VHH binders against q0v8j4r314to507. Designs and how they scored, part 4

Target 1, 194 residues: q0v8j4r314to507
Amino acid sequence: ASSLSFVLDTTGSMGEEINAAKIQARHIVEQRRGTPMEPTQYVLVPFHDPGFGPVFTTSDPDSFWQQLNEMHALGGGDEPEMCLSALELALLHTPPLSDIFVFTDASPKDAFLTNRVESLTQERRCRVTFLVTEDPSRAQGRARREVLSPLRFEPYEAVALASGGEVIFTEDQYIQDVAAIVGDSIADLVTLPL

## First folded at step 1 (VHH)

Design r7 (framework vhh_rezetamig_d1)
Fold by ESMFold2-Fast, scan of step 1:
Structure r7 (fold): chain B 194 residues (1-194), chain A 122 residues (1-122)
Amino acid sequence: as target 1 above (194 residues)
Amino acid sequence: QLQLQESGPGLVKPSETLSLTCTVSGGSISSGDYYWGWIRQPPGKGLEWIGHIFYSGSTYYNPSLENRVTISVDTSKNQFSLKLSSVTAADTAVYYCARHPIWGKSTYFDYRGQGTLVTVSS
């Protein structure tokens, strides 16, 4: 049986991405409720900087949707966030053959975890898809005088590649539509025989 | 203030495509807060959700109907439409267009049209 996990950046710039995650979760809950494709477990891990977690897990889709609706964008600061720490926590609580969706507009402050996270995706046989609302060519960060590397998203590309997933770069105004399309594609997952 | 109005033929032959249009007045379809959708009620039965669309064009369909259903939106005309292919007598129903809050269940709507009866008969 599979699960759906959401790893969600809750920094103050993430209003549209949080809404996209809520739309995607509602779509999955309603379309798969009572069917053989219904996830057996839902996982939610928030992150920002300096914090990440706590993890929320449930087998009840209504509880998952309610918890997701409690998420709000908070705070600001420099561009990098604690994404890979949150993803590691999600992977430790996600069963095999599951999809994990990461919503962020920021590079990982914790890039030193890249190899560990790659290994966990392969051990757990989980596919990680990153939805990133940022232009990787952007050189100016959110903090005053911050200069951003064009290679800052390479840890996400490495994790996605190792897991068989993808990194999708998009604009805030399109993130809700992109999330919905990605959610529709997972409806094609084959269920195991009982 | 907000009104939804169905339009289209009331009689469709078996194996043909049913086409309905919903015209929205008193409000804009271009909103991130709502889906716009179709529900139907066969004679003597409950409501069945067919599908809905976001103003960007993203669609969500009832799995039992997904191979026959296409919903499209035209934001310039403030309209959205339903095409249901390969109809049979089982598709005879009153068809409603509806507005669905994005955080609600697919069967929950805050506005709907008056409904239009579609009879599938030779």
Scores: ipSAE 0.000, ipTM 0.111, lowest interface PAE 17.0, mean pLDDT 76

Design r8 (framework vhh_rezetamig_d1)
Fold by ESMFold2-Fast, scan of step 1:
Structure r8 (fold): chain B 194 residues (1-194), chain A 122 residues (1-122)
Amino acid sequence: as target 1 above (194 residues)
Amino acid sequence: QLQLQESGPGLVKPSETLSLTCTVSGGSISSNNYYWGWIRQPPGKGLEWIGHIYYSGNTYYNPSLENRVTISVDTSKNQFSLKLSSVTAADTAVYYCARQGYTIFGKGFDPRGQGTLVTVSS
């Protein structure tokens, strides 16, 4: 079983990341449509703060594209977001032996879920790759009263390590390039012969 | 160990095209995880990114240089090349080739070559 699974931060700062996810999803879907290597399931889980989900699952690439195309950047106050809750939801609905891609610019507000999510990646045999468009050295958050820990991304690093994936830090101006590299990697997995 | 080495002329006349080649050894240029790029350092200035290429041939250029720069890749030779047209004295710099990962914190240009000095002078 193979799937294309996206966990997508929809907070107000995420315009470029959402656009990159849309472009790459479109490319993968159209390139593999009607071939034996077409993904068998598509999963999308949005998140922000205070909410996450609902999970959207479909076997129809057109339905997936329509749902993704309705995603827009809205809201957000403090820096941390509900990333791990959304990832847990995605893992529960993603077929085994699949790749999950997380797009965010924020640390997890729900870091207390780290060990549970690690266990789920191993149980489901899913690889999680995080695309993070935030400077890990930044000390001040979006709200004036925020003080950001330099260790705030450790939960993502732990989950990626446990799953055999990666945490990729980049700048907004390069997110299209980074997403293209990720998209090419997904395409290679889908096109590999039996 | 992955190594990159620049090669090309150290002196170029104004208005001509600067051509440099980077040879990659100890690893393959055909990788989904990396771009291959060029950066330069003019005397007394900081590093300036010129552009990079993916092994598929897809290129990205510094907007200030995009009308003069061409980067190409030859996966069969494990090489990539820079051409910079219509050079002036402002193009005098040490030129480095580099592997550019998706991780840009830590400057994203490691490993890189030793650098080659290019002087634009008549």
Scores: ipSAE 0.000, ipTM 0.136, lowest interface PAE 15.1, mean pLDDT 75

Design r9 (framework vhh_rezetamig_d1)
Fold by ESMFold2-Fast, scan of step 1:
Structure r9 (fold): chain B 194 residues (1-194), chain A 122 residues (1-122)
Amino acid sequence: as target 1 above (194 residues)
Amino acid sequence: QLQLQESGPGLVKPSETLSLTCTVSGGSINSGGYYWGWIRQPPGKGLEWIGHIYYSGSTYYNPSLENRVTISVDTSKNQFSLKLSSVTAADTAVYYCAKEYPYRLGGWFDYRGQGTLVTVSS
């Protein structure tokens, strides 16, 4: 991969996931520093609801770590978040043949962008992996009368499939270990067998 | 409602490949949001996670077993399978297929099959 990109949900419920992303970013950066696997560019795009961005890009791993370290969980509201808008922004600023990691605990409020984002992953030849700390079988959302569709994560699954990545569901307490396993498996391959 | 059933030979010879299939009914492997995995319990020991697969074909394996394990999925048959090569007596265990959600270290799961005993013996 030519770039390491993080798309990070910064809503109030994301404290553990943000901490896991910080630890994994440090691990990946230091593990790959000075090796042929070292990213040539780093990208960070935060999101929540109603907003997303701004995108941060750098070629310096220390600057990437500093920017990530300033992220913290804030806000709340209904369950869905602006994930696909943030991912679109990341794809537009990520070099081809790169890995993008998305950290979220919520379905996309902007599901209407699914086909556009799929096309961008193909055009850029970027692999998107979603790390989702949420129970897809849960029916009750964050708002009192919010009813969650059992198909609410289908956009992430479609994007992951189109890009050659995947969607990994887990619990907050295990997100760091899951992220490490995913990062290590990706780092060990030059290209994925079909 | 959801049911998982393991099937395959109950006896495998040392050095051969252990092959098991899990048939899923009452739910679709192609539904997304879940991993489909294999877990085993050797006699007198705890559960050991083997690996899991997403419907797209993406696989993750226990590092201790990864050089011998292959998990594959057939969404048209609503089945997924385990192949474990070069078996020894240490691979004797009850093997379970599972629907894994949320993913946890150690292969925690939402649903599990009833298990099938595989004995590795000459």
Scores: ipSAE 0.000, ipTM 0.140, lowest interface PAE 13.8, mean pLDDT 75

Design v1 (framework vhh_vobarilizumab_d1)
Fold by ESMFold2-Fast, scan of step 1:
Structure v1 (fold): chain B 194 residues (1-194), chain A 120 residues (1-120)
Amino acid sequence: as target 1 above (194 residues)
Amino acid sequence: EVQLVESGGGLVQPGGSLRLSCAASGFTFSINAMAWYRQAPGKGRELVAGITSGGSTSYADSVKGRFTISRDNAKNTLYLQMNSLRPEDTAVYYCAAYRWGSYPYEYDYWGQGTLVTVSS
């Protein structure tokens, strides 16, 4: 059975993204309840640095929205973040044939997990879509003479490719619109199979 | 069910070394942040060292350069190598697993502890 999972970066910079996730969850509750596209299970895994989890699971979309409503941007933490660890935890608790949305503004601190996460997406047959509020072409960090690698997001691209999902880069001001469009696109694809 | 079991404590002379181990079960160890805490008689529990799932480490100022935290994901085991031990290191040492949801970072799953005594 298909489910919907959210993997959510809760570092202090993620206010807009957390709000977008809450709005998207509400949209799913309202738009998909009682339809053939309604997920049978919901999963939520928060993360930052140094930690991730705990995982939250429910079959009730209202409970899922309520759990998301308790999430807030908290704490400091370094870039990068523990994204792949949280995604692995989500995959272990997500039923096969499910969609997982990842919200983050940072590259993975745990890039060494890339191959393991790729294998899990294929084993579980889960599609992973990353919504990243960062310009991947930005070369200059804030620190003097700091240069950001243009390849810093390759682990996300590899996981998305392996799972049949996508990495979508956008700005904070558009994240709500992008999340809604992605959610609707996935629903339409399920309704109109190739 | 999350279980953390510490071992390796004992009596050692000042300047000596001990290696503590923590065997973890009931959760996916390799993707979880872990820590060592200690508590001396009549004192509060204090953070000694932390390690993220990715291997990044942090240490209390009192143990920097003397203690090394490490993990073996294949064995689901956390370690604390303690060198140049001092009498003030005498405490019960606790293994902890990170549970996100606190601010600042909080460890919620705890072992029962292992006693380290540094004396002549």
Scores: ipSAE 0.000, ipTM 0.107, lowest interface PAE 18.8, mean pLDDT 75

Design v10 (framework vhh_vobarilizumab_d1)
Fold by ESMFold2-Fast, scan of step 1:
Formats: structure tokens, C-alpha cells, sequence
Structure v10 (fold): chain B 194 residues (1-194), chain A 120 residues (1-120)
């Protein structure tokens, strides 16, 4: 993979996930510096509801770290967020044969973009890994009397399947360990010309 | 009742091998991330190796190339194959299953630990 791309949910519940993303970004930069796996481009796309973006791109790891350090959890409301819109934006700015990490605790409000995002992952040959700090079987939402669909994460599963990535469900307190597991696993992957 | 029970620990000489097993009961663990942690005398608990449902794995730098984590979902069992053991690997090894903090009444599960002693 030629880039390190993060798509980051910045809603008020995401404090632990934002910290995990910061720690993993630092770890990946330090571990890959001077190696064949060193990222040539860094991409960051924040999202919440109703907004997403702007995309931040840089070839400088220090600028990337600085931008991540300015990210903070803000706001709240219903469960779904604008994840697929942010992922589409990230895909348009990520080099081919790259890995994209999505950090969220919410289902996509923009599920109508699923097929479009699947096509973009395949066209660009980018692998998308979702780190979701949520139990997919939970029925009670964040907003008063909000009811959650048991199928609400199917768009993420579809995108992950199409891209050759995966959806990983975990807890807030373990997100740093899970992010490290995913980062190390992907860093060990050898990419060959097709 | 959910239980994680570790086995396979013991005394081994430097350069030897051990295989740890973690048997899970009371729940199917195929959809959960699983991990091995260890706690050496006088130190905090640290992540040794992790594996999630899709099979992707991660290792602490100190054990890369020597340890291999694997899972058998049909048997609800997690394994840690430890090769080329060193005195610094001496610790109590714990099996863990990572739950969901946002699901009412759902949380992580830990085993009781199994002692591994590496000495001549």
C-alpha cells in the first residue's frame, strides 16, 4: 500500500476512537519510515451528521500528525452518520492499491451510496477496513426512543467484501488494541503486481 | 455462564516450545476479536498477540517470528504456539475476548491465566 488513509467519525461519542487513530498513525509512520511500506501520501477525511470533509492530503507525515492532533469529538444526536460520503471522498483522493481505515461507532445515514462506493473500491483497488465500536445486535439508539435496524451495518459489510477488507466490531476501551492488530496485519501484507 | 479456560503452561528451558490453549464455553466466540495478554512479575499486563474473526493477526514486537496465534471457531478454541522461548517470556498468560461496551449487559471476558516459566 502507497498511502495511509483515515476516514474518521468526529461525533461526540468518538473520543477513544480518535485517540486510537492518533496513536496508530504515529505508530505506522515511525514503523514504516525508510522502508518499502513508507506511505507516499496521507489522507484524512472527517465526518459526522450532517457534514463530511473537507479532505486533507499531504505527503508529509508531520503535517498529517499535526492535522490528526487537531481532531476532537463534537456533537451528538441520532445513531447514523455520513460515513459513505466521507469514504467516497477519501477514495477519490487515495492512490490505487492503498489501504483505507474507517473509524466509526455508527451505521451509515447515506446507505444509498453503497453501490457507488463498492465500485470505487474495485476501480481503485483499495482495501477498506472498518473499525466499528458498536454491537451490531443492539436495538436501542442514542436519541430518545430511537430504534436501530439489525441490518444497519450491511452497507459496511458490502463495501468491505467488495474491497477485500473487513468490518471489525469492538469496544471503546479496546479500540487501541484492535487498531494495532489491524495496522500490524496490513503492514505485513506483500503487494505484488497483477 | 461464559468461561475462558487457559491450559498448556508450564516450565520449559530456553529455546523450548509450548502451545497454550483457551477453551471458550457458554457462548460462541467466532464473531469476537480474541487475544493473548501476559503479565510478568512486577510488570503490567501487555498484549502479546491478537486475532479477529476474519483471521488477521498482530504480534508484540518482542514475540514476532517466534509466536503464532490461531483459532478454531468450530471448537471455540484459541491457541498460542510459542517457539524459541526466552527467560523474558516468563509470565502469566491470559486469554481475552473483546465484547461490546455499548450493548446493555455485554462486556469483555478474561480467563484465569496460565503460568509459563522459562528457565534453565
Amino acid sequence: as target 1 above (194 residues)
Amino acid sequence: EVQLVESGGGLVQPGGSLRLSCAASGRTFSSYAMAWYRQAPGKGRELVAGIYSGGSTSYADSVKGRFTISRDNAKNTLYLQMNSLRPEDTAVYYCASLGWSKYPGHFDYWGQGTLVTVSS
Scores: ipSAE 0.000, ipTM 0.169, lowest interface PAE 15.5, mean pLDDT 74

Design v11 (framework vhh_vobarilizumab_d1)
Fold by ESMFold2-Fast, scan of step 1:
Structure v11 (fold): chain B 194 residues (1-194), chain A 124 residues (1-124)
Amino acid sequence: as target 1 above (194 residues)
Amino acid sequence: EVQLVESGGGLVQPGGSLRLSCAASGFTFSNYAMAWYRQAPGKGRELVAGISSGGSTSYADSVKGRFTISRDNAKNTLYLQMNSLRPEDTAVYYCARDRYSIWTGYYPQGMDVWGQGTLVTVSS
């Protein structure tokens, strides 16, 4: 399962998260280029609201870096985003037995897809880890007069549980460290001492 | 002034090929992601293909394997090579500049500059 797969929220609040994803991807590419640990496949699915995708897939790390480096956080609106639709698209294009990393600061607008996505993670045997830069106890949304449910992240918890992954809530300033720790866990699974 | 001008539309037989061009002026073309959209009679505008400033491409499912988007930054020109054309491809084709330089997820609100359109008719 040598895939580096990112599902990336590109809404205007995601500057630090996009930067962390870029730094982590560059670190993996530069450290593993030309070695047996080099990822054989790269997947990127952006999302926001109302859109998600298109999926980008490549076996070329330079193409992957170029595509990711052109991602920018722009726009805004309501707190919920199209995360599960993007994750479904990523699952359809990610090799089996792979890890998928989701970067977002928002709850899923498409929570009705939760059971569908759970089934896909099990069918494809992919582990999904959510990196969420948002306080789940926060009550005030981004849109005017928007009230946030304390249960709004339940779909991510359900998908993570079904896939054998996890949901990590953190602050923007720690996202780079958290992403690096998660990335290192993938390296440990791929590369074993002989 | 910022402008996009399409050309290359016309009448073509089913199974034929056609190449559309979009000439950009008034801005640094190489810094922007660009896209082709189309609008058939009675329908809304839909994304056909997109290309990033670095050359990464994206296609709508209906055109994958048949259409190729490309760019020539030295000539400030965007292209759409259309092969194996079908009657369903009949539409006015628009080139557009991506305001955000990101993949828009199939909505035209991400575009801030539009061309005038060029008509493509696929008919026997």
Scores: ipSAE 0.000, ipTM 0.101, lowest interface PAE 18.0, mean pLDDT 75

Design v12 (framework vhh_vobarilizumab_d1)
Fold by ESMFold2-Fast, scan of step 1:
Structure v12 (fold): chain B 194 residues (1-194), chain A 119 residues (1-119)
Amino acid sequence: as target 1 above (194 residues)
Amino acid sequence: EVQLVESGGGLVQPGGSLRLSCAASGFTFSVYAMAWYRQAPGKGRELVAGIHSGGSTSYADSVKGRFTISRDNAKNTLYLQMNSLRPEDTAVYYCAAIKYGSFTYRDYWGQGTLVTVSS
């Protein structure tokens, strides 16, 4: 039983990423509603710093879209966010053999969860794809005096590698195109005849 | 059976201090990473501080310099020393045991202890 699972960074810089997630969710719902390829469950976990969750789960695509449509970017602050905690929560509520899409522009504040999350992706056989709208070479954070590690995204790379997914770095201007390619890849895979 | 029992919560004035304890039983405490999470009314659960089995620590930015996480493997106990408490620290605090790199072990959660920072 496949599901569509979104883990969304809701910090103030995430307007375009949230819009991309909304567009792709509607596209998948519209194309697959009433077909054998319809997701059996939908999962949504928002996060920011310092909070994450609550998880929202439903088998009804309309309820999923309504919940997602109420997500908005809010606030500012330092760069790192609670991504791995939100992803762990999503993994615990996502059926096996499902895809999880993570939208963020920030490194994980909770990097000490990396090995745990890797193990969960393998145990549940879920593929995690990160859509990251950030330059990994950037050295200056958003908060005054914040200095960013060049290794700050390694937890995402480790989780993606362990799960058979990937980390896609892009810019806000391309997020719609990148998200569409990811969504089309899923559609193409599951609509192939025998 | 697995048990995580939090204690040390209570009412404290802004600027005050509290020390939370989590007594663990029913599993091999020393091989688990331990963490403190908190949840304020109407909000999601957030990580406050974590400590790996080897002793390395991490903290949420909002508590860095004010809170200290520590563990005593001989006593199977996790601690959170909270200093310079602020009204926004008001929440139920949960102890969690996290098994890194294992399909066999799941995370364990306590029932929580209430911390209220108010004058």
Scores: ipSAE 0.000, ipTM 0.157, lowest interface PAE 18.5, mean pLDDT 75

Design v13 (framework vhh_vobarilizumab_d1)
Fold by ESMFold2-Fast, scan of step 1:
Structure v13 (fold): chain B 194 residues (1-194), chain A 120 residues (1-120)
Amino acid sequence: as target 1 above (194 residues)
Amino acid sequence: EVQLVESGGGLVQPGGSLRLSCAASGSIFSYNAMAWYRQAPGKGRELVAGITTGGSTSYADSVKGRFTISRDNAKNTLYLQMNSLRPEDTAVYYCAKEVFRYGPSYFDYWGQGTLVTVSS
């Protein structure tokens, strides 16, 4: 059956995104509890720089919600974060035919993992959707003194394309609405006729 | 070229109804989530309703139960059925293509807007 898997950037700039993830997860858990659409497994992998993980897995929605509710934005530094390492860890613990949602405002520091992560999404048949609260055309990073490549998000686009998912670029003020629609898209896929 | 053309706005009394339409160019309509935003005088733009390619919908709390968003992929057209209109619904309504991908501040895929005025 389905898994609800979240990969969350927990750096200091991620307050709005973490709150959006919490609200969306609560909604999904409450709406699907006790129904055929209830996720079979829940996965949570936090990341920042230099660290990622540990992975948290549970079949209990209340445990998942409690773990997610303990997540808070802390630290960070430079713009790039350990996103692909966290995603690799999530893929290794997520059942096949599942959706994984990645919340971040930063490019991957570990872009050298792009090909490996693409292969894992295809082997496990998992779809990866990235919710990115950063404009790819900006030349400056989160500290606003860094000069960054406009192409810095290409690894996310490559992974999303390989997995059949998507990269959704947005701003903090829209993240709640974007997260809700993404969650509804999963429900829609499950309810479509064969 | 990407063009969105909104229509259907007008003056209506409280409790009335209007249906807005947004005609989109090209075949990419069927691959995009679509949304309606509005901007009241002196306010920022706010999301009113969104719809995925598969038809799943989302609504702002202020319009839930009164507004219905729908799409016709064969006609490349997005609709917003507005019932039980209130004075606070007065705004210019905008159709947004790819808003969930890039946000309204990054690309000029917004339409020209259609004015809805609700007055007693």
Scores: ipSAE 0.000, ipTM 0.111, lowest interface PAE 16.5, mean pLDDT 72

Design v2 (framework vhh_vobarilizumab_d1)
Fold by ESMFold2-Fast, scan of step 1:
Structure v2 (fold): chain B 194 residues (1-194), chain A 121 residues (1-121)
Amino acid sequence: as target 1 above (194 residues)
Amino acid sequence: EVQLVESGGGLVQPGGSLRLSCAASGSIFSSYAMAWYRQAPGKGRELVAGIYSGGSTSYADSVKGRFTISRDNAKNTLYLQMNSLRPEDTAVYYCARGLYYSGSYWPFDYWGQGTLVTVSS
C-alpha cells in the first residue's frame, strides 16, 4: 500500500484544473478500492502566492474527497507561484512508493528549492507528475515588456526526471482528459503481476 | 467525431524539402492545439513539433531550425515545412490534436493513416 497526493495551485485561473483534480481523484479511488494498490493515505497541499499549505492528510478516501471538494480558485494576478514549497511539504507527509500529482499553470517562484526537492523525491521514492496548463514556448509575459524564459519550467522537468515522473503541458479545455489518461497510465505501471 | 488526414509525404534526397499537410474535419480546428509525430521503422513514436491554438510553437531538438509548424484556421489545415532533410528524418508522420506533452511519448488519438517520408538517394 501507498499514498495518493495532490498538490493544487488554487489561484484564480485554476478552476478547470481543480475540477480535473476532483474528477481524477474520484476515478483513482474507485479504480483502486479493494485492491492491493488502494492508497493507505491521502495528502492534499494547496498553494498560491505568497503562501502554501496547510497540508491535509487522511487515511479515509471520503474525507479526502470532502476536503478536495472544498477547494476553489481564489485570488490571483501575480506570477509565478509557490509550487516547490508546497511539493516539499507534500513529500514530507507522503509515504514511500507513492504518486504525487501537481496541478498548476505557472512556473515556480521558489526555483531555488529544485535540488532539495529532487533529493526528497529520491529519498521518499515518490513519483511526481506535473500537469501544467501553459504553453512553455510562450515568450511574452503578462507585463507589457516582460520576456519569459524558455527555461522557466526547467525546475519541474528536473524534479519529474529525478522522480521517474513527467511534466505534461496542455490547455484548460483538455486538462480533464489529460488527467484521466495520466491516472490510468500510472495505475498500469504500479500494478505488476507476481 | 473528428478526422485528421495527412498528406505530402514522398521520397526526397538528403538536403531536400517537403511540406506536409493535415486536413481536419468534424470540429472547430482553431480551438485545438495540434502536433506532428513521427515513427521510424523499428522505433517508437516521437513528438516532432507542436502548435497551440494561439500560435505558439515547440520543436524537438533534432528538428529545431530545420522544421516549421504552422496552421491555417480558415482552411482547418496544419502544416509541417521540412527543410534540410536528413536520412534520419525517414519516418511515417502523424497528425494529432488536443494534447501536448513535452519531451516524451504518450498515446494520442490519430484519425489518419499517416504519410511516409523517405530521405534517401
Scores: ipSAE 0.000, ipTM 0.200, lowest interface PAE 10.4, mean pLDDT 75

Design v3 (framework vhh_vobarilizumab_d1)
Fold by ESMFold2-Fast, scan of step 1:
Structure v3 (fold): chain B 194 residues (1-194), chain A 120 residues (1-120)
Amino acid sequence: as target 1 above (194 residues)
Amino acid sequence: EVQLVESGGGLVQPGGSLRLSCAASGFTFSYYAMAWYRQAPGKGRELVAGITRGGSTSYADSVKGRFTISRDNAKNTLYLQMNSLRPEDTAVYYCAKVRTYYGGWNFDYWGQGTLVTVSS
């Protein structure tokens, strides 16, 4: 059975991503309501640093929308966040053969969970797609002495590869366009501005 | 240090073919959508072909059916196969790293370009 599962970074930098997730969730729910493609379950797991969860699950799209609408960006300090812990929690509560979408702008603070999360994606046969609002080629942070590892997103790539999903890098102003992938039956569709 | 190095341009007769290459370095090539765009003398820049991270392709109407974009992630290389070339295809061709898949096609890390001249 299919679910609509969101793992959502709620740190202070995530205002635009949270709003994009809300808009796309509303559209998907309304578009698929009463059709054969309607999700049978909805899952939401927020995360930040130092915390993650609680998980929210429901079969009612209106309850899902209400819960998602309560999500707001707040806090945050360093770049890494508790993404893999939240994803593990989501996997434990997501039905098999489902898609999970992760919204974040940060590398995982909990990279030590990579192998466990990979195994869970395969055991549950769930695909994980990461929507990351960051340039992975950026070597230097905003502060002059902040050094960013070129390997910082490898845990997401490993999880995506193991699950049959992907990691999509984008910019804040275009996150709503990228999030439309969640509502579209055709993955990887590209439209040229010609 | 991000680098994009285009090659393969040249002089060709109408109806001829050319294969352009773009060697990418300094970033994780397989993570990004890539594109080819061109600029003809006295004209603005035109996006001619794009390829997403997953391999889906898109083409401008002016080149559709004649050009083929492809990528080799193991070699960090982007290609543009150009067939049935026309005088209006004359331009400097640029390789671009795309920051978004669907929104506005923001380009960064443009290379030096490679000149394609189609004339008899």
Scores: ipSAE 0.005, ipTM 0.183, lowest interface PAE 10.5, mean pLDDT 74

Design v4 (framework vhh_vobarilizumab_d1)
Fold by ESMFold2-Fast, scan of step 1:
Formats: sequence, structure tokens, C-alpha cells
Structure v4 (fold): chain B 194 residues (1-194), chain A 121 residues (1-121)
Amino acid sequence: as target 1 above (194 residues)
Amino acid sequence: EVQLVESGGGLVQPGGSLRLSCAASGSTFSIYAMAWYRQAPGKGRELVAGISSGGRTSYADSVKGRFTISRDNAKNTLYLQMNSLRPEDTAVYYCAADFGYRTSLYYYDYWGQGTLVTVSS
């Protein structure tokens, strides 16, 4: 990988996801520091509603981890969020052959950018992995009856598939474990037992 | 509920071609995101190609330009056209389907039994 980029939803509900991103960043920094796999550049783009950015870029892994460690949830954000705008900004500042992680709990408010973002992932040859914590507060007794309702997440799927990444849906309690597994798998082929 | 059945695997020489099919039954095919995975002996299962319900495609870097994923919603069938096959493409190929536009191995609910592709002279 040429660089590593994080695109991070900072709305008020994102405390656990932000902590997962911090843990993953620390893991990558410590595991790859001083090795041939060390990223040459790090990128961080926060987003919420209605704003996104500013972009933070650095070649220093310690600076990247410290900047990410200063991120905190903002109170009172809307759902959906400006995810694709933030991802577009990250892609414009990320060199080719890089990995981008997106942390969010919401669908994109800016779904009209889907085709543009897909093209950018392919032009830049970047892999985009979405880590999405859906709000489980509504108890679903019949999860598959309303199968057409997940249309709101199709933009994330389209971008992930176009880039060779994936979309991972999970719960707050597992986000840290899932983020670590995904981080490890991005450098290698997925080796999960089935 | 959906049942998936793969076919089209076989023995082929390096440089040859094969077309895999995955027939779906039980539920409406067009609403699923679909994918092809493969597993070589002694290795884990890896994503080869994916296609959304809307027809958007993605490929692993190792197969880009050589493989083409497609779907025929009228026939409830997923395809993988495999060209310029290499010995390292030897694997059992699996069809996978999921609701909700998920591409993760953690959340695919429906898998086929697999079809063996052997690339050897």
C-alpha cells in the first residue's frame, strides 16, 4: 500500500466507531513502522452533517495516530450523513494503491456522488472498505420481510465492489474486533473460515 | 430463502476459458447482491468478483481484465466468464448471495456447494 486513509463519521452516535478507528490506526502504525509495508502517507477526513473535512495529511505515523486520537463525536448530527463527499475528498488526496477505511453508522445523504466516487476509486486504484454500525435499537422480528428497504446502503456497496473492498455491517460491541480483522485482511486475501 | 447451484467447472489447459453458472431458486434473484468466491487447496476463501442488484461490478486485482461477472435476472442466473486461465486459478468456485447489498463474508447468508476448476496441462 502506498498510503493509508481514514474517513470518519464524527456525529454524536459515533463514539465506539471512533474508538475502533483509533485502535486500528495504532495497530497499523505499530505493525508496519520501519517495515517495507509502512505507508508513505496517511490521510484523515472527518464528516458529519452538513459538513465534511478538513483533510489532514502527514507522512509521519505518530502524527497520524495523534490526530486521529483527538477526534471526538459531535453532538446532534443528522442521519443520513455526508459520507461520499468526505470519501471523494480522501480519494483526491490519496495516492494510487492505497487502502481507505470508512467508519459510519448512517446511509449517504450525498448518494448522487456514487458514480463519481466509483470512478475515482478505479482511477486511483484504491480499495475502500466500509465499516457500518447499523442502529439495532429497533428490534427486527422479521428482518428479511422488508428486503427492499436496504436500498439506502447501495451506494456503499457499489463503491466497495468497484474498488475491490467490502461493506461490513456490525454492532457497536464488535466494531473494534471487526476493524482489526479487516485491517489485517486488506494486505492479504480474505482467509475467513466458512 | 434462496438455493444456489453452481455448474460449469472442469479441467482446462493454461490459457483456456470456462464459463461458470449459478442458478438461483426459492426467492426473487434480482434483489440479491451476488458474488463469486474461490478456495484453493490449503488456502482460505477469497472474493473473485461481485455484482450488485443494480448490475455494478467489482473484481479482485488478480482477475481484472480476464474474468467477467454478469447476471441474468430473467433466468435467475449468475455467470463468471473466465479467460486466459492460469494454474493459480485452480480452486473450488462458490456462488454467494445476500440481501441488503452486503459484500462481507461475515453476512452472506446463502452459499452454493461449489464447482471445481482445475487449470493444468
Scores: ipSAE 0.000, ipTM 0.100, lowest interface PAE 17.3, mean pLDDT 71

